VH-VL binders against UPF0292 protein AF_0905. Designs and how they scored, part 4

Target 1, 124 residues: UPF0292 protein AF_0905, of Archaeoglobus fulgidus (o29357)
Amino acid sequence: MEDYKPFFEAIDELKEKSENGWVVVVEGKKDVRSLRAIGVSGEIVVFTGYASTADTLKDRKVIILTDSDAKGMEIEKGLVEALKTYGKIPDVEIKRKIFSNVRKEISKVEEISAFYEKISGIEL

## First folded at step 16 (VH-VL; from y2 with heavy chain R104K)

Design b7
Fold by ESMFold2, look of step 16:
Structure b7 (fold): chain C 124 residues (1-124), chain A 121 residues (1-121), chain B 112 residues (1-112)
Amino acid sequence: as target 1 above (124 residues)
Amino acid sequence: EVQLVQSGAEVKKPGSSVKVSCKASGYTFSDYHISWVRQAPGQGLEWMGRIIPIYGEAYYAQKFQGRVTITADESTSTAYMELSSLRSEDTAVYYCAREGYYGKDWYFDYWGQGTLVTVSS
Amino acid sequence: NFMLTQPHSVSESPGKTVTISCTRSSGSIADDYVKWYQQRPGSAPTTVIYEDNQRPSGVPDRFSGSIDSSSNSASLTISGLKTEDEADYYCQSYDSSLYGWVFGGGTKLTVL
């Protein structure tokens, strides 16, 4: 049996921060649906461009939750740089925690809800 | 309206370099990426490289690694492509293209008018 | 890295349907989205399909895209073929090992 404790702990941390006013940035609408399905209840913003997205988030606490692949890392790096101009440092560590022990199974945020259901036995 | 306006045609000798500019307007320059693509007469599209202006890093096709330099100047919303050690087979139309973001995908949504570079002895 | 292979040319009569294939040499065609570009003579390319099967605004619904994972290929299908569709067509996909793009070799569509 794989050890999924770090994955569940990261999901719990994500949900807690979301409930406490942190805004989650994702790559697309399927990612939003995936996060809603596992109970992320706070604001989720879809990336539309580095500077434009950062401008809408300049006064917010931000979690960057892009895919764990080359394109997702490019978006993350660019958003970190864009937010830096406002003196903001987004959380990039929750993404690392989510994917680090499950990278062989999933790499995309849109895959999280189905995977969560599979390993937890909880429907929906 | 989004526009990419490139510098004018160039005639170059073998062994020299060319630097083509691409001035972007109608959008926030640091929102997106810029790619460079060339097309030799009667031939297909050939990707040369790209730049991510928000942090200034460029990536190149292996064929052009070491001969091409792609840069961006955010303050003027302009990207540049410099190709060195020119040969006759570098004669082509050189395009810049914006990598726009739609859905969950980057694709080339706007193109410059093209810059003809002729390499002749 | 990988290559995208297209037929060099295809032809068909107005009103008919053509399909242009785009086969990926290594890795999976499904790893990254496929884009299709149309280029008329003397003009810069324009996008007709992105995200495998999405049309930009203004592209007629007779243009469609699809993916076939079993043959490791993408297809551009043009139904109700019109003479204005005569152009070169290029598929494109992202290569994460290069942080860059790969174009297919291009297909000349002739409407006879």
Scores: ipSAE 0.852, ipTM 0.923, lowest interface PAE 0.5, mean pLDDT 94
Fold by ESMFold2, look of step 19:
Structure b7 (fold): chain C 124 residues (1-124), chain A 121 residues (1-121), chain B 112 residues (1-112)
Amino acid sequence: as target 1 above (124 residues)
Amino acid sequence: EVQLVQSGAEVKKPGSSVKVSCKASGYTFSDYHISWVRQAPGQGLEWMGRIIPIYGEAYYAQKFQGRVTITADESTSTAYMELSSLRSEDTAVYYCAREGYYGKDWYFDYWGQGTLVTVSS
Amino acid sequence: NFMLTQPHSVSESPGKTVTISCTRSSGSIADDYVKWYQQRPGSAPTTVIYEDNQRPSGVPDRFSGSIDSSSNSASLTISGLKTEDEADYYCQSYDSSLYGWVFGGGTKLTVL
């Protein structure tokens, strides 16, 4: 009964950008596994520190996909600031689109694959 | 090798202020966060506040709101904690600690040697 | 805001096992990872457990951490106690409403 169309559209946008050379930054290895399970096929990097992560990404198109909670917002803000020193503006809107209508159900990137399976009826 | 070196011990009068420095080396300063923790003689650890140097924002424990200012200088890789309106119960060892990132967790992986601040009339 | 409550002291003999509890007063212990710090007299603390049950490099495997959701608590377990384990132990967790950290009150471990 919930309208999950915006969630699925955001996931499709994520997958398309990933296939087209955008690098996705996540908080940990469980997030990588979750995104692979739903079909994100491009490069995914795990955060290791603001400046160090930004340095590895300074020549790339970047999507920041950290958890939708206080710690995830801290990492996002710091990474945006770090990438700014290289004149780069990462995509932070796909995260907003993914979580905006499902915040009561999930807030962590690692939860996406199980949630996707639950609401789609598709066994991943 | 990661090091956090703090400024030396201080003796202060009630009503004055103290500013403790924490010089970081052996890592990229703007990669991580810095927390300040104090410990009164014979007492437990008390978190005072933290700073995120990459964008310079600090957060404080409610107990210290209005008396503590935490800052960072990226050019010198140094964090500072200033405590004002000192009183005898502020006598403590003050630590800085790096909030390092491993796995999906932040934890205090390196600590400074501590700075004894004695508040005495 | 929540508090983390630890026993004031625990003691046990060398070679035995001790468990130090850390109970969260409100919200779930599982809302954020629990860390454990060891502090020997006159020294700065060091981390013995992060991410609930992970050991930093160099920490012996006789240190272990666990979470018990039913009691809303975390535990630090030290097996094969050695006299060098005599120290104060603090649990810690993040408080997202504060953008900050909460320490437990500390537990003095005595190895008799």
Scores: ipSAE 0.851, ipTM 0.922, lowest interface PAE 0.5, mean pLDDT 94
Fold by ESMFold2, fold request of step 20:
Formats: C-alpha cells, structure tokens, sequence
Structure b7 (fold): chain C 124 residues (1-124), chain A 121 residues (1-121), chain B 112 residues (1-112)
C-alpha cells in the first residue's frame, strides 16, 4: 500500500488543478471516461492535432495527460512545442508522478480508473 | 480538401541521390505527421521513415538508416525524402502519406500520388 | 523488432466472405492498433480499417477487423465480396521501440 502513495498524491493534485480551471488534454474518449470515474471534474480536451489543439488552449492553464508510452510522449512533445508559440508552458509533471511507480502495471490513461479501484478498494 | 502532391518521376544513375518533395495542402501542416513508403515493381509496401513537422524530428526504418534523410519545411508545407547511393533495387514508386489522428489512433489517411524513381545506367 | 505475416494470396467468389490474417512475430498484437490498407493496381493505398476494427468514413460495414490474442493475430474480414474488392491488402502496426511503422507483406485478394 505504501508504494502507491505517490500515485494517489498525483491523482489528488490532478483533481485539485482540474477543479481550479486547468484543462486536461488526453488522447481519446476512453481516457476522458477513466478520468471522470476517479473524480476529475473540470474541462478535458481530446487531442486532435498539435497546432489545432494548442490554438484552442492558448488562453488556458493546461495539463498534458497522454499515455506513458512512445506515442503518448510524441503527442506530449508536440503539444509542448505548439503551446510555446503562445508563450504557454503546460504541466507535464503530473503525468510523470502518476505513472512513475506504476508503469509495470499500467501505462495508459484509460487504465487509471480500474487500477485506482483495484489498489484502493474503493468501488467507482 | 486535403492533398499531398509529389514531385515528378525521375531517372537516376547508380550512385546518385534523389530528393522527392511532398506538398501538403488543405490542413494545418504541423497538426500531423508525414511518412514515406516505397513500393518496388511487383512488391509490397515498405515503410521508409517519418517526420513530425511540429518539432522537425525524423525516424527511419533500420534498412534505410544512413541512406535516407527526411525533412520538412513548415513555411511551404512541404516534406522531403532524399535517398542517397542509389542502386538498381531502389527503382520503385515512392509515396508520402499523412499520419492523421482519429479516435486514439494514427493512420495513413491521405497519400500522395506516388513518384516513380528509376535507377538505371 | 517484430514482423507482420500475411498469407500471400486468397481467393473467393462474389457474395462470399473472406478473411485475411496478420500474425505478429513477437510481442503482443494488442500492444498497438492494427490498420488495414487496400491497394488497387496503379493506385495509392487507401485505409479500410484503423484502431483494430474502426472504419474510415465511406468504407462499407462489410469490411470488419478483429484481434485474436490467443493466435497473436489480427484479421480483416470482407463479407458480401464484390469484384471491385480485388486488390492487395496490407496490415500495419506501430513499433514503439523504433518510433516507426511495420507493414505486413501483403495479401493478393482474387475475386473469382
């Protein structure tokens, strides 16, 4: 149980920022469902293209929460670059905190809700 | 509408290089990726490499590492593939393709018309 | 690095159903989405399946895709075969270790 503390703390930080106006960017609709299930209540946007997504978010505080795999890192890197053109620095650290100690068990955002339920014993 | 228009057919001598262009239109060029695929006569599709224009990085199939260079010019919405040290077995149609994003998947949703490169003495 | 293996050719009559397999040599077929492309002679390929089993707009629902984890393979199924379906078909998947793509060797579909 003690080795999942950073995961739960990162989830709490994500939920708090979401409640305070940070927009979360994810790869797909299943990711949205997963985050809603664990209580992320603010705006969630699905990636549709680097420049196009960044343009919709240019006046917002942004958390990039793509999968912790090669394709998710590509999307993250491209979004960071696209947001730079508007002088915006998105939060990429919450993703690192969420996955840092659980990568052997999950790597995809869509897996978070089931994993959360499994290790917490809380039925969602 | 989305279009990828490639440069015209080329005839090359062994040992030379070829550079094929792929002009994209109808979308924001830096939204997506570009892949290059070749097809020798009577053969299957062979992935050569790709570029991510938003940050300009390219990745190559092992077979072509060291001989192929893929670049992009965002100001002209154009991708390029240069293949060096040409041999007769490089005779093929060369395609560019856009890697579009749908659902949670990237796939080659638009293709160029193909560029025939013939390598002969 | 993995390979995607397809049968070299498949034949079937109009109105019937054909299935084209795509077997992954190492790692799991479920690790990355499978795409299927159709290519008629003299033309660029077009996509008929993405995300394992999704159809792009304009692709009829008689084209379907599936994954079989036990055989480590994907399948393209074409029901109600038409003579216009005669083409080469390629599966494709992403290789995350290379940041790149892998095509299967292709399957020539002949509609007798």
Amino acid sequence: as target 1 above (124 residues)
Amino acid sequence: EVQLVQSGAEVKKPGSSVKVSCKASGYTFSDYHISWVRQAPGQGLEWMGRIIPIYGEAYYAQKFQGRVTITADESTSTAYMELSSLRSEDTAVYYCAREGYYGKDWYFDYWGQGTLVTVSS
Amino acid sequence: NFMLTQPHSVSESPGKTVTISCTRSSGSIADDYVKWYQQRPGSAPTTVIYEDNQRPSGVPDRFSGSIDSSSNSASLTISGLKTEDEADYYCQSYDSSLYGWVFGGGTKLTVL
Scores: ipSAE 0.864, ipTM 0.924, lowest interface PAE 0.4, mean pLDDT 94
Fold by OpenDDE, look of step 19:
Structure b7 (fold): chain C 124 residues (1-124), chain A 121 residues (1-121), chain B 112 residues (1-112)
Amino acid sequence: as target 1 above (124 residues)
Amino acid sequence: EVQLVQSGAEVKKPGSSVKVSCKASGYTFSDYHISWVRQAPGQGLEWMGRIIPIYGEAYYAQKFQGRVTITADESTSTAYMELSSLRSEDTAVYYCAREGYYGKDWYFDYWGQGTLVTVSS
Amino acid sequence: NFMLTQPHSVSESPGKTVTISCTRSSGSIADDYVKWYQQRPGSAPTTVIYEDNQRPSGVPDRFSGSIDSSSNSASLTISGLKTEDEADYYCQSYDSSLYGWVFGGGTKLTVL
């Protein structure tokens, strides 16, 4: 249980930033549902393309929370590059903190809520 | 309307190289990926590689590693596939395809018209 | 890496139902969404199924996709077969180790 403290801290940071106007970018609608379930309340944007997504977010503080797999990494990298065009540096560390502290038990953002429930013992 | 328009048919000698172009239009070129797929006469589809234009990285099928180069020019919205050391077995129709994003995944939603490359002595 | 295996050909009469299988050689068929492409003679392929069972706009609901984890395979089912359905069909999946795509060998569907 103590080993998952960093995971919960990362989730808390995500929630806090979300509440303070940071936009969270995810890959799909299931990801949105998962993040809502754990209490992420701010704006969540679903990826629709690198340049187009970046354009919609060019004036926002952005957290990129894509899956911790090959496709998710590609999307993350592409979004970072696209946002750079506007001089924006997104937060990619929250993703790292979340997935690096779950011992590869999950790799998809859509799995976060179920994992949170499992580890915390709190029914969401 | 999304379109991928490829360069014309090629006739090449063994050992030579061919470079096929794929000009994209009707969408933001940097939004998605471009894949190259070939099809030998009477055969199935064979993925060769792809490029992610937004940051310019390409990935290749193992079969073509070291012999194929895929590039993209964002200024002209054009992807290229160059295949070197051509052999008769490389005779095929070569397609470019856009990897579009839907739901939580990618699929080849638009294709070029194909480019016939004939390799013969 | 893995391969996707399809039957070389299937045939059926108009109005009937056909199923084309796509078996993954290693890993789980569920590791990545399966796509299906239709290719008519002399034409480029077009997508009929993505994300295992989703249809792009314009694809009739006669086309459906499914996954069977027990056999590590995906299936394309075409009901109410029409003459226009005669084509080659390819399954496709993403190989994360390759950072690229794998096609099945293709299946020629003949409408009798």
Scores: ipSAE 0.920, ipTM 0.957, lowest interface PAE 0.5, mean pLDDT 96
Fold by OpenDDE, look of step 17:
Order: structure tokens, then sequence, then C-alpha cells
Structure b7 (fold): chain C 124 residues (1-124), chain A 121 residues (1-121), chain B 112 residues (1-112)
């Protein structure tokens, strides 16, 4: 059985920052639903292009939470570069913390809610 | 209106190089990706490579590694594909295509008109 | 790496339904969304399906996509076949190991 403590701590950090005005960027609507289901209550923005998404977030504190796969990493990298043009440094560590110890179980943000529910009954 | 306009037809000798341009308009160039796809006469679509303009990295099909170079100029919203050491088998229509983002995925939503490259002695 | 295999050709009469298959050689067909492109003679390809079963604006609902994990294949179904549907159709998927795209061999659809 995996140690899910880091996962839950990362989720709590995500929720706390979200409640304090951080904007979370995700890849799609399914991701939004998943994060809402676990209690992320702040603003969530769906990716629509590197420059355009960055422009909408140029004056915000940003968390990038894309999928932990090739496409998700690509989007993350591009968003980081785009936001850099505005002197913005997004939080990419929460994503790392979320997926670091659960890579065998989930890799997509849309999978977080179901996984969260499953392991909550076991570990908490 | 999104448009991709490619350079004109080319006739090349074996061993030479060709560089095809693809000028994008109607959208923010750095929002998406550009792919290059070729199609030999009577054959199917063959992906050659792509570029991510926002940070300038390109990826290539294994078949063309070392022979193709894809670049992008954000200042002119133009992508380029250069193919060297041309062979008769490289005779084809070469397309650029925008990788647009929809839902939670990318697909080739806009295409250039194609550029015929003929390689012959 | 994987390949996508399609039948070389299919044919059917107007008003009928046709299905074009796209089989992935390795990995799971569900590992990445499948796209379908239509190419009419003398034209560049256009998208008819993305995300396995989604239609871009302007694509009629006669076009539908599906995934069959048991056969590791995707299918494009065209109902109420029209003469204008005569074209080549290509499936496509992303190969993360290549950081790039793979096309099927294409299927020529003839409307009889």
Amino acid sequence: as target 1 above (124 residues)
Amino acid sequence: EVQLVQSGAEVKKPGSSVKVSCKASGYTFSDYHISWVRQAPGQGLEWMGRIIPIYGEAYYAQKFQGRVTITADESTSTAYMELSSLRSEDTAVYYCAREGYYGKDWYFDYWGQGTLVTVSS
Amino acid sequence: NFMLTQPHSVSESPGKTVTISCTRSSGSIADDYVKWYQQRPGSAPTTVIYEDNQRPSGVPDRFSGSIDSSSNSASLTISGLKTEDEADYYCQSYDSSLYGWVFGGGTKLTVL
C-alpha cells in the first residue's frame, strides 16, 4: 500500500491556495469537475492556448495543474514560458506533489476525485 | 479568419535542399503548434514533425531525423520546413497544419494549401 | 511506437451506413484520443472527429466516432451516406514516445 500522506497534503495546499485567490489552470472541463468534487472552490481556468491563457492570468497568482503525461508536461512548459513574458512565475510544485507518489494509479487531473474518494476510505 | 498560406511549388535536383514556408494569420501564433505533413502522389498522409513556437522546440518523425529542420519565426508568424538530401521519393505535396486545442486535446484544425515539391534529375 | 491500420477501401450506396476501422498495433487505443480526417480529391484534409467521438462545428451528425478496447480499434461511422462523403479518411493518434503524430494508412470511400 502506498503512502498517500503527501498526496493529501498537496490537495490541502491546493485547496488553501485556491481559497486565497490563486487561479488553477487545467487542461479541460473534466479536470474542473474533478477538482470541484474534492473541494477546490476558487477560480479554475481551462487552457485555450499558451499566450491567450497567460494573458488572462498576467496579474494573478497561478497554479498550473495539467496532466502528468507527455501532453500535460508540454502544456505546462508552454504556459510557464508564456507567463514568464509577464514576469509571472506559476506554481508547478503542487502538481508534482500530487502525482509524485501516485503515478501508478493516476496521471490525469480528471482522475483525482475518484482516486481521492477511494483512498479516503482506506487511509483516513 | 484563420489561414495558413504556404510558399509556392518547388522543383529540385536530387541531393539539394528545399525550404517551405507557412505563414499563419487570424490567430495568435504562439497559442498553438504547427505540424508538417506530406503526401506522395496517390499515397497517404505522413507526419514529418512539429514545432511549438512559444518555446521553439521541434520534434521529428524518426524517418526524417537528421534530414528535416522545422523552425518558427514569431515576429512574422511563419513556420518553416527544410528538407535536405532530397531524393525522388521526396516528391510530394507538403502541408503545414495548425494543432489547435479543443476540449482536452489537440487536432489539426487548419491546413495550408499544400506545396508541391518535385525532385527529379 | 505503434501503427494505425485501416482498410484500403470501402464502398456503399447513398443512404446506407458505412464503418471504417482503425486498429492500433500496440498500446491501448484509449491511451490517446483518436482523430479522423476527411480528404476530398485535390483538397487538404479536414477534421470530422476529435476526442474519439466529438464533431467540429459544421460536421453533420451523420458522422460519429467510437472506440472498442476489446479490438484495440477506433471506428468512424457515416450514416445516411451522401455522394459528397466520397473521400479518403484517415485516423490519427498521438504517440507520446515519439512526441508526435501517427496517421492510419487511409481508407478510400466510394459512394456507388
Scores: ipSAE 0.915, ipTM 0.955, lowest interface PAE 0.5, mean pLDDT 96

